# Designs tried in a protein design chat: VH-VL binders against NAD kinase (nadK). Part 271

Target 1, 268 residues: NAD kinase (nadK), of Syntrophomonas wolfei subsp. wolfei (q0aze0)
Amino acid sequence: MKIILVNNRFKENTEKKAQEIAGQLSALNVEVIIDNGLDEPYAGTVDFIMVLGGDGTMLRAARRYGQRAIPVLGVNMGTVGFLSNIEINELAEYLPLILREEYSLEARMMLEVAVFQQQSLLTRVFCLNELLLRSNSPRMLSFALEISGQKLEPYRGDGLIVSTTTGSTAYSLSAGGPIADPQLDAFIVTPVASHIINKRPLVVSPEREISLHLLEEREAIIGIDGQIKMDFGAENRVLIKRAPHPLLMVNLKAKPFFTSIDRSLQRQ
Below, E stands for the ipSAE of ESMFold2; O stands for the ipSAE of OpenDDE; V2 stands for 0.75 times the mean of E and O plus 0.25 times the DockQ between their complexes.

## First folded at step 18 (VH-VL)

Design TT17 (from NN6 with light chain L30V; framework fv_ixekizumab; at its last look DockQ between E and O 0.87; V2 from the best seeds 0.78)
Fold by ESMFold2, look of step 18:
Structure TT17 (fold): chain C 268 residues (1-268), chain A 122 residues (1-122), chain B 112 residues (1-112)
Amino acid sequence: as target 1 above (268 residues)
Amino acid sequence: QVQLVQSGAEVKKPGSSVKVSCKASGGTFRSYAIHWVRQAPGQGLEWMGGIIPILGRADYNQRFKGRVTITADESTSTAYMELSSLRSEDTAVYYCARGHTWKTTHGYFDYWGQGTLVTVSS
Amino acid sequence: DIVMTQTPLSLSVTPGQPASISCRSSQSLVRDIGLNYLHWYLQKPGQSPQLLIYLGSDRASGVPDRFSGSGSGTDFTLKISRVEAEDVGVYYCMQALQTPLTFGQGTKLEIK
């Protein structure tokens, strides 16, 4: 049996705890690969992923491994968030269930993001929360949004967020988007500081394709999950669709989403 | 608490097809593999295949030579097994069963449907 | 395909006496973490199969403690310490290590 153990190398206590857990698993003849973010993602076959840390560490794990249909367990290290299932001090209690594969799964939609220069694909990335298009100068952007070939009236403002339902509690919320039930599959399209009064947030079917491009020469940025940034200009287009596979989140312990909303948001 | 209810018995002609349904209740449908097992009269159990509803992917026993199609409809919590090009030796009780895991390997079948008799005769 | 062989194929047992059923696999069913992917089912007359023992030795919910499973690797045994009238039926072992999942031929248990 092979497990990837994901931590954040910049948090000393997660690195120490990762080594302790790896030792415990190795004593049970479990092969452990530690992913602290420095090395390339492990390319081989694995049975399970444990994420030690908060939502940011889960976002990185989702981008690296989310399209590989591997169960992912969020293990909280004391930071309140939306993506952990169990606490670190409970791991020993749940470990037998993990090894026996006695857990349920919750699917979380991911975005597939393809960025083009003219007609050529530059990059393809996957994300769990959102894509952000924003201005990289004091000047506003003028940009076009298409949904499955349907051209909307031009946008003008600081930018746009295209979010999953999981991402509805992240940047999209701060920009005025709704909180969505993460069990729903949908895009949430949230304008950022729009100067066009009738540009309301949109909730869009996951079967649609979303396209963005600039209407005037401006310096812009594409942000992915608040963790990756790319330059974006008038020669570029981005195409967004539902990723081929959802993130498979492990559920060992009930975590009611709705009763925890205010507490989780307040503590982030 | 978890319950699997299958569609009723069917009588079919050779060369036709049959589609058996399996409706799950009292649990989380998409988290667990749904398997299909058949039993000819007086015979043992034979695994036909299974579906992973959360991924929409099915695995099949090659003995059925591509005659079996297994699907799931998450909106109705229902799995389906379709067997085509029916022969008289396909006369059997067809069971659905829920595995304890999300995938088609490693699982033990903790819940079974009541079975669906399919009779193939001219 | 992994072949599962059960012995005996039929048993007649006096109520209150023990019964033992063997299941042999054509290849090992143990992973390096020590788990055996071998499960036992009982099919009572006129009923669907029901889980008795999973992972070689663990009793399913509601199964009396007179049922026990043992063995590892290729050789597994189901024991009933004291057979009762309601134990009548056909017992099957199943491997779940790899697809296709395969069953033993079944062991029919009857009361004398």
Scores: ipSAE 0.663, ipTM 0.846, lowest interface PAE 1.9, mean pLDDT 91
Fold by OpenDDE, look of step 18:
Structure TT17 (fold): chain C 268 residues (1-268), chain A 122 residues (1-122), chain B 112 residues (1-112)
Amino acid sequence: as target 1 above (268 residues)
Amino acid sequence: QVQLVQSGAEVKKPGSSVKVSCKASGGTFRSYAIHWVRQAPGQGLEWMGGIIPILGRADYNQRFKGRVTITADESTSTAYMELSSLRSEDTAVYYCARGHTWKTTHGYFDYWGQGTLVTVSS
Amino acid sequence: DIVMTQTPLSLSVTPGQPASISCRSSQSLVRDIGLNYLHWYLQKPGQSPQLLIYLGSDRASGVPDRFSGSGSGTDFTLKISRVEAEDVGVYYCMQALQTPLTFGQGTKLEIK
């Protein structure tokens, strides 16, 4: 059995814990790869991924490994978030179930984000939460949104978020988007400070494709899951689709979403 | 309580196809692989294949030479097994079974369907 | 394919006496983490198979403690300490290490 431990090299506690867990797993004849984000993703086949940390680490893990259809377990290390399933102090209790592969899985829709310069593909990324298009200046953007060939009226505002249902509790929520059931597959298109005050978020079928491009010679930024940033100009376009494979999140412990979100919102 | 309920008995002509259904209830359909095992009259058990519903990926026993197609509908918690180019030797009771892992390997079959008799005769 | 060989193929036992069934695999069924992917099933007359023992030695829920599984690697044994009338049927071992999953020939247990 081979397991990847994903942690954050900038968080010493997660690094130390990863090493400790790696030692424990090795003693059980489990091969362990530690991914702290310093190197490229491990290219070999693995059976399981443990994410040590918070939502940010999970997002990175999802981008790096989500397309490989490998079970991913979020192990919380004292942070507030929605993507962890168990606490670090519970890991020992659930380890036998992990090794015996006795756990349930939850499929979470991911985005396939392709950024083009004219006809050339610049980058293609799979992500769990959202794509953000925003202005790189205090001025509003004018950009075109197309959904499955349907051209909407031009958007004017600070930006736009295209989010998964998983991402609905992330930046989209702060921008006024709806909270979505993570068991539902859908796009959530949330305007960021739109010039049209009544511009409403859209819930879009996962079968559709979403295209964005600027309508003027302005500088913008594309953000992915708040971790990847790239410049976006008039010569660029972005195409967003449902990723061909969902993230397989491990559910070792029952964690009711709606009660959790309710508690979380009360704390904010 | 987990239950697997299969479709009724079938009588088929040689060369035709049969599609058997297996509806799961009382559990999480996506969390476990669904397998198909057949048993000819007076014979042992033979694994035909299995599917990982959450991925829609199926593994097959190559002895069937591509005659078997296994599918799953998550919305109805139902797995299907279609066997084509039927011959008399395909006369058997066909069982669906739940594997105790999400994979087609490593798991044990903790729940079984009641079986579906498929008779192939001219 | 992994070949599973059971012995004997049939046995007749007096009620209250013990029974033993052997299952041998053509290759080791133990994983690096120490798990044996060998499972035992019982098919009673006119019924679907039912799980008895999983992972070599663990009893399934509802299975009497007179049933026990042992062994590792390529050699496994199912034992019944005191055979009862309700134990009549065909016993199968199955490997789940790799596809295709394969069964033993089955062992028919009858009461004398």
Scores: ipSAE 0.833, ipTM 0.916, lowest interface PAE 0.7, mean pLDDT 94
ESMFold2 (binder alone), look of step 18: mean pLDDT 92; pTM 0.951

Design TT18 (from NN6 with light chain L35M; framework fv_ixekizumab; at its last look DockQ between E and O 0.85; V2 from the best seeds 0.76)
Fold by OpenDDE, look of step 18:
Structure TT18 (fold): chain C 268 residues (1-268), chain A 122 residues (1-122), chain B 112 residues (1-112)
Amino acid sequence: as target 1 above (268 residues)
Amino acid sequence: QVQLVQSGAEVKKPGSSVKVSCKASGGTFRSYAIHWVRQAPGQGLEWMGGIIPILGRADYNQRFKGRVTITADESTSTAYMELSSLRSEDTAVYYCARGHTWKTTHGYFDYWGQGTLVTVSS
Amino acid sequence: DIVMTQTPLSLSVTPGQPASISCRSSQSLLRDIGMNYLHWYLQKPGQSPQLLIYLGSDRASGVPDRFSGSGSGTDFTLKISRVEAEDVGVYYCMQALQTPLTFGQGTKLEIK
């Protein structure tokens, strides 16, 4: 059995814990790869992925490994978030179940984000939460949104978020988007400070494709899951689709979403 | 309580196809692989294939030479097995079974359907 | 394919006496993490197979303690300490290490 431990090299506690867990797993004849984000993703086949940390680490893990259809377990290390299933102090209790592969899985829709310059593909990324298009200046953007060939009226504002249902509790929520059931597959299209005050978020079928491009020569940026940033100009376009594979999130412990979100919102 | 309920008995002509259904209840359909095992009259058990519902990916016993198609509908918690180009040797009781893992390997079959008799005769 | 070989193929046992069934695999079923992917099933007359022993030695829920599984690697044994009338049926071992999953020939247990 081979397991990847994903942690954050900038969080010393997660690094130390990863090494400790790696030692424990090795003693059980489990091969362990530690991914702290410094190197390229491990290219070999693995049976299981443990994410040590918070939502940010999970997002990175999802981008790096989500397309490989490998079970991913979020192990919380004292952070507030929605993507962890168990606490670090519970890991020992659930380890036998992990090794026996006795756990349930939840499929979470991911985005396939393709950024083009004219006809050339610049980058293709799979992500769990959202794609953000925003202005790189205090001025509003003018950009076109197309959904499955349907051209909407031009958007004017600070930007736009295209989010998964998983991402609905992330930046989209802060921008006024709806909270979506993670068991539902859908796009959430949320305007960021639109010039049109009553511009409403859209819930879009996962079968559709979403295209974005600027309508004027302006400087913008594309953000992916708040971790990847790239410049975006008039010569660029973004194509967003449902990723061909969902992230397989491990459910070792029952974690009711709506109860959790309600508690979380009360704390804010 | 987990239950697997299969479709009723079938009588088919040689060269035709049969599609057997297996509806799961009392558990989480997505968490476990569904397998198909057949048993000819007076014979042992033969694994035909299995599917990982959450991925829609199926593994097959190559002895069937592509005649078997296994599918799953998560919305109805139902797995299907279609066997084409039927011959007399395909006369058997066909069982669906739940694997204890999400994978088609490593798991044991903790729950079985009641079986579906498929008779192939001219 | 992994070949599973059971012995004997049939046995007749007096009630109250012990029974033993052997299952041999053509390759080791022991994984690096120490688990044997060998499972035992019982098919009673006119019924679907039912899980008896999993992972070589663990009894399924509801299975009496007179049933026990042992072995590792390529050689496995199912034992019944005191055979009862309700134990009549065909016993199968199955490997789940790799596809295709394969069964032994089955061992028919009858009461004398």
Scores: ipSAE 0.812, ipTM 0.902, lowest interface PAE 0.8, mean pLDDT 94
Fold by ESMFold2, look of step 18:
Structure TT18 (fold): chain C 268 residues (1-268), chain A 122 residues (1-122), chain B 112 residues (1-112)
Amino acid sequence: as target 1 above (268 residues)
Amino acid sequence: QVQLVQSGAEVKKPGSSVKVSCKASGGTFRSYAIHWVRQAPGQGLEWMGGIIPILGRADYNQRFKGRVTITADESTSTAYMELSSLRSEDTAVYYCARGHTWKTTHGYFDYWGQGTLVTVSS
Amino acid sequence: DIVMTQTPLSLSVTPGQPASISCRSSQSLLRDIGMNYLHWYLQKPGQSPQLLIYLGSDRASGVPDRFSGSGSGTDFTLKISRVEAEDVGVYYCMQALQTPLTFGQGTKLEIK
């Protein structure tokens, strides 16, 4: 059996804890790959991914591994909001179930983001929470949104968020979008400081294709999960679809979403 | 409390198709693979294939290549097995079973449907 | 495909006496974490199969302790320490290491 341990190298004790857990797993004849973000994602086959840390660490794991149909367990180390399932001090208790594969899964929709320069694909990336289009200057953006070939009236403002339901409690919420049940598959399209008064957040079928491009020459940024940034200009277009595979989140312990909303938001 | 309830017995003519349903209750449908196993009269058990509902992916026994289609409808918690181009040797009891894991390997089948007799004659 | 071979194919046992069923696979079913992906089922007359033993040796919920599974790799044994009338039926081993999942031929157990 091979397991990836994903941690955040910038938190003092997460490297030490990851090494400690790797030792425990190795004693059970489990091969362990530690991913602290310094190396390229491990490319070989694995059975399971364990994320040690908060939602940000889970987002990186999802981008790196989410399209590979590998179960991913979030382990709370005292700072995790919406994406952890068990506490670090419970890991020993649940480890036999993990090794016996006695757990359930919850699917979380991901976005597939393709960025073009004119007609040429520049890059393709996946994300769990959201794509953000925003201005990279004091001036607002003028941009076009198309949903499955249907052109909406032009947008003007600071930008736009295209979020999953999982991302509904992240930046989309701060920009005025709704909280969505993460068991739903949908896009949530949330304007950021829109100058056009009738631009409300939209909830859109996951089967739609969403396209964005600038209508005027301006410097903009595409942000992915608040962690990856790329330049976006008048020569670019981005296409957003539901990713081929959801993130497969491991459920060992019940964690009711609705009764925990206020606590989880306070801890982000 | 997990329960699997299958559709009723069917009598079919050679060359036709049959679609057997398997409705799951008492658990999380999409988290577990649903398998199909058949048993001809007086014979042993034969795995036909399984579906991973959370991925919408089915794996098939090559023996049934091109004739079997396994699907799932998450909204009704129901798996389906369709066998086409029926022959008299397809007369069997068809069982659905739930594996303990999300994928089609490693699983033990802790819950079984009651079986559906499909008779192919005449 | 992994071939599963059961012996004997038929077994007649006096009540209260032990019974033993062998299951052999064409490939090892043992994973390096110490788990064997070999499962045993009982199909009583007129019923669906039911799980008895999983992962080579673990008893399923509600299965009496007179049933035990042993063996590793390619050779597995199901033992019944004292056979009772309710144990009548056909016993199957199944490998789940890889697709296609495959069963042994079955062992029919009857009471003498």
Scores: ipSAE 0.636, ipTM 0.836, lowest interface PAE 2.0, mean pLDDT 91
ESMFold2 (binder alone), look of step 18: mean pLDDT 92; pTM 0.953

Design TT19 (from NN6 with heavy chain L55F; framework fv_ixekizumab; at its last look DockQ between E and O 0.92; V2 from the best seeds 0.00; counts 0 for: pae E 2.4 > 2)
Fold by ESMFold2, look of step 18:
Structure TT19 (fold): chain C 268 residues (1-268), chain A 122 residues (1-122), chain B 112 residues (1-112)
Amino acid sequence: as target 1 above (268 residues)
Amino acid sequence: QVQLVQSGAEVKKPGSSVKVSCKASGGTFRSYAIHWVRQAPGQGLEWMGGIIPIFGRADYNQRFKGRVTITADESTSTAYMELSSLRSEDTAVYYCARGHTWKTTHGYFDYWGQGTLVTVSS
Amino acid sequence: DIVMTQTPLSLSVTPGQPASISCRSSQSLLRDIGLNYLHWYLQKPGQSPQLLIYLGSDRASGVPDRFSGSGSGTDFTLKISRVEAEDVGVYYCMQALQTPLTFGQGTKLEIK
């Protein structure tokens, strides 16, 4: 059996704990690959991924491994967020169930984001929460949104968020988007500080393709899950689709989404 | 708790197809493998294949690959097994069963359907 | 394919007496994490199979403690310490280590 153990190297408690857990797993003849963010994602076959940390660490794991159809368990090491299932102090209790594969899975839609320069693909990235298009200057953006080839009236404002339902509680929420049930598949398209007062958030079928490009030269950026950013200009377009595979989140204990919304939103 | 209810008995002619349904209730459908096992009269158990509903991916016993199609409909919590090009030796009781895990391997079958008799008249 | 061989294929037991059924696999069913992917089912007359023992030795919910499973690797045994009339049926072992999943031939238990 082979497990990837994902942690955040810059948090001393997660690095030390990851080594302790790796030792415990190795004593059970489990092969452990530690991914602390420094090396290339492990490319070999694995049975399970364990994420030690908060939602940010899970977002990195999802980008690295989410398309590989491997079960991913979120293990919280602080304030409970939206993406962890068990607490670190419960891991020993649940470890036998993990080894015996006595757990269920919950699918979470991901985005596939392709950025082009003119007609040439520059990069393709996957994300769990959202893509953010925003101005990189005091001036507002003028940009076009197309949904499955249908051009909407031009947008003017600070930018736009295209999120999954999982991402509905992240930046989209702060920009006025709805909280969505993460078990639904949908895009949530939320304007950021729109100059056009009646541009409302849109909930869009996951079968649609979403395209964005600037209508005038401005300094803009594309942000991915709040963790990756890239310059975006008038020569660029971005195409957003549902990713081929959802993130497969492990469910070892029940976490009621709706009754825990306030507590989950209070974490740093 | 979990219950699997299968469609009723079928009588079919050689060369035709049969589609047996297996409706799950009382539990989480999508993350557990659903398996199909058949038993010819007076014979033992033979695994035909299984599906993981969350992926829509099925694994088949090579003996049946090309004739069997296993699918799942999450909206109705129902798995299906379709066997084509029926022959007299396909006369059997067809069972669905739920594995305890999300994979088609490693699983023990903790819940079984009541079985569906398919008779292929020659 | 992993071939599963049960012995005996039939046995008659006086009520209250023990019974033992052997199941051998053509390949080891033990993974390095210490788990054997061997399961036992009982099919009572006219019924669907039901889980009896899983992972070599664990009793399924509601199974009396007179049933026990043992063995590892390629050689597994199901024991009934005191056979009851309700234990009549056909016992199957199944390997779940790899596809295709395969069953033993079955062992028919009868009361003498």
Scores: ipSAE 0.612, ipTM 0.831, lowest interface PAE 2.4, mean pLDDT 90
Fold by OpenDDE, look of step 18:
Structure TT19 (fold): chain C 268 residues (1-268), chain A 122 residues (1-122), chain B 112 residues (1-112)
Amino acid sequence: as target 1 above (268 residues)
Amino acid sequence: QVQLVQSGAEVKKPGSSVKVSCKASGGTFRSYAIHWVRQAPGQGLEWMGGIIPIFGRADYNQRFKGRVTITADESTSTAYMELSSLRSEDTAVYYCARGHTWKTTHGYFDYWGQGTLVTVSS
Amino acid sequence: DIVMTQTPLSLSVTPGQPASISCRSSQSLLRDIGLNYLHWYLQKPGQSPQLLIYLGSDRASGVPDRFSGSGSGTDFTLKISRVEAEDVGVYYCMQALQTPLTFGQGTKLEIK
């Protein structure tokens, strides 16, 4: 059995814990690869992925490994979030179940984000939460939004978020988007400070495609899951689709979403 | 309580096809592979194939030489097994079973359907 | 394909006496992490198979403690300490290490 431990090299506690866990797993004849984000994703076949940390680490893990159809377990290390299933102090208890593959899986829709320079592909990324297009200046953007070839009226505002249902509790929520059931597959298109006060978020079928491009010669920024950033100009186009494979999130412990969201909102 | 309920008995002519259904209830359909096992009269158990519901990907026993098609409908928590080019030796009770893993390997069959008799006769 | 061989193919036992069934695989079913992917089933007359023992030695829910599984690698044994009338049926071992999954021939247990 081979397991990837994903942690954050900038968080000392997660690095130390990854090494400890690696030692424990090795003693059980489990091969362990530690991915702290320093190197390229491990290219070999693996049976299981443990994410040590918070939602940010999970997002990185999803981008790096989500397309490989490998079970991914979020192990929380003292952070507040929605993407961890068990706590670090519970890992020892659930380790036998992991090794026996006695867990349920939850499929979470991911985005396939393709950024083009004219007809050339600049980058293609799978992500769990959202794609953000925003202005790189205090001035509003003018851009075109197309959904399955349907051209909407030109948008003017600070930006736009295209989110999965998983991402609905992330930046989209802060921008006024709806909270979505993570068991539902859908796009959530949330305007960011539109000049139209009543510009409403859209819930879009996962079967559709979303296209974005600027309508003026201005500088913008593309953000993916708040971790990837790239410049975006008039000659660029973004195409967003449902990823061909969902992220397989491991459910070892029952964690009711709607109860959790209520608690989270009460803390704010 | 997890239950697997299969479709009723079938009588088929040689050369025809049969499609058997298996509806799962009382559990999480996507979390476990669904397998098909048949048993000819007075004979042992034979694994036909299994499907990973979350992907709809099926693995098959190559002994059937492509005659078997296994599918799953997540919306109805139902798995299907279609056997084509039927012959007399295909007369058997066909069982669906739940594997205790999401994969087609490693898991044990903790729940079984009641079985579906398929009779192939001219 | 992994070949599973059971012995004996039939067994007649007096109630209260013990029974033993052997299952041999053509290759090791032991994984590096120490798990044996060998499972035992019982098919009672006129019924669907039911799980008895999984992963070589673990009893399924509801299975009496008079049933036990042992062995590792290529040789496995199912034991019944005191056979009862309700134990009549055909016992199958199954490997789940790799596809295609394969069963033993079955062992028919009857009461004398």
Scores: ipSAE 0.761, ipTM 0.889, lowest interface PAE 0.7, mean pLDDT 94
ESMFold2 (binder alone), look of step 18: mean pLDDT 92; pTM 0.951

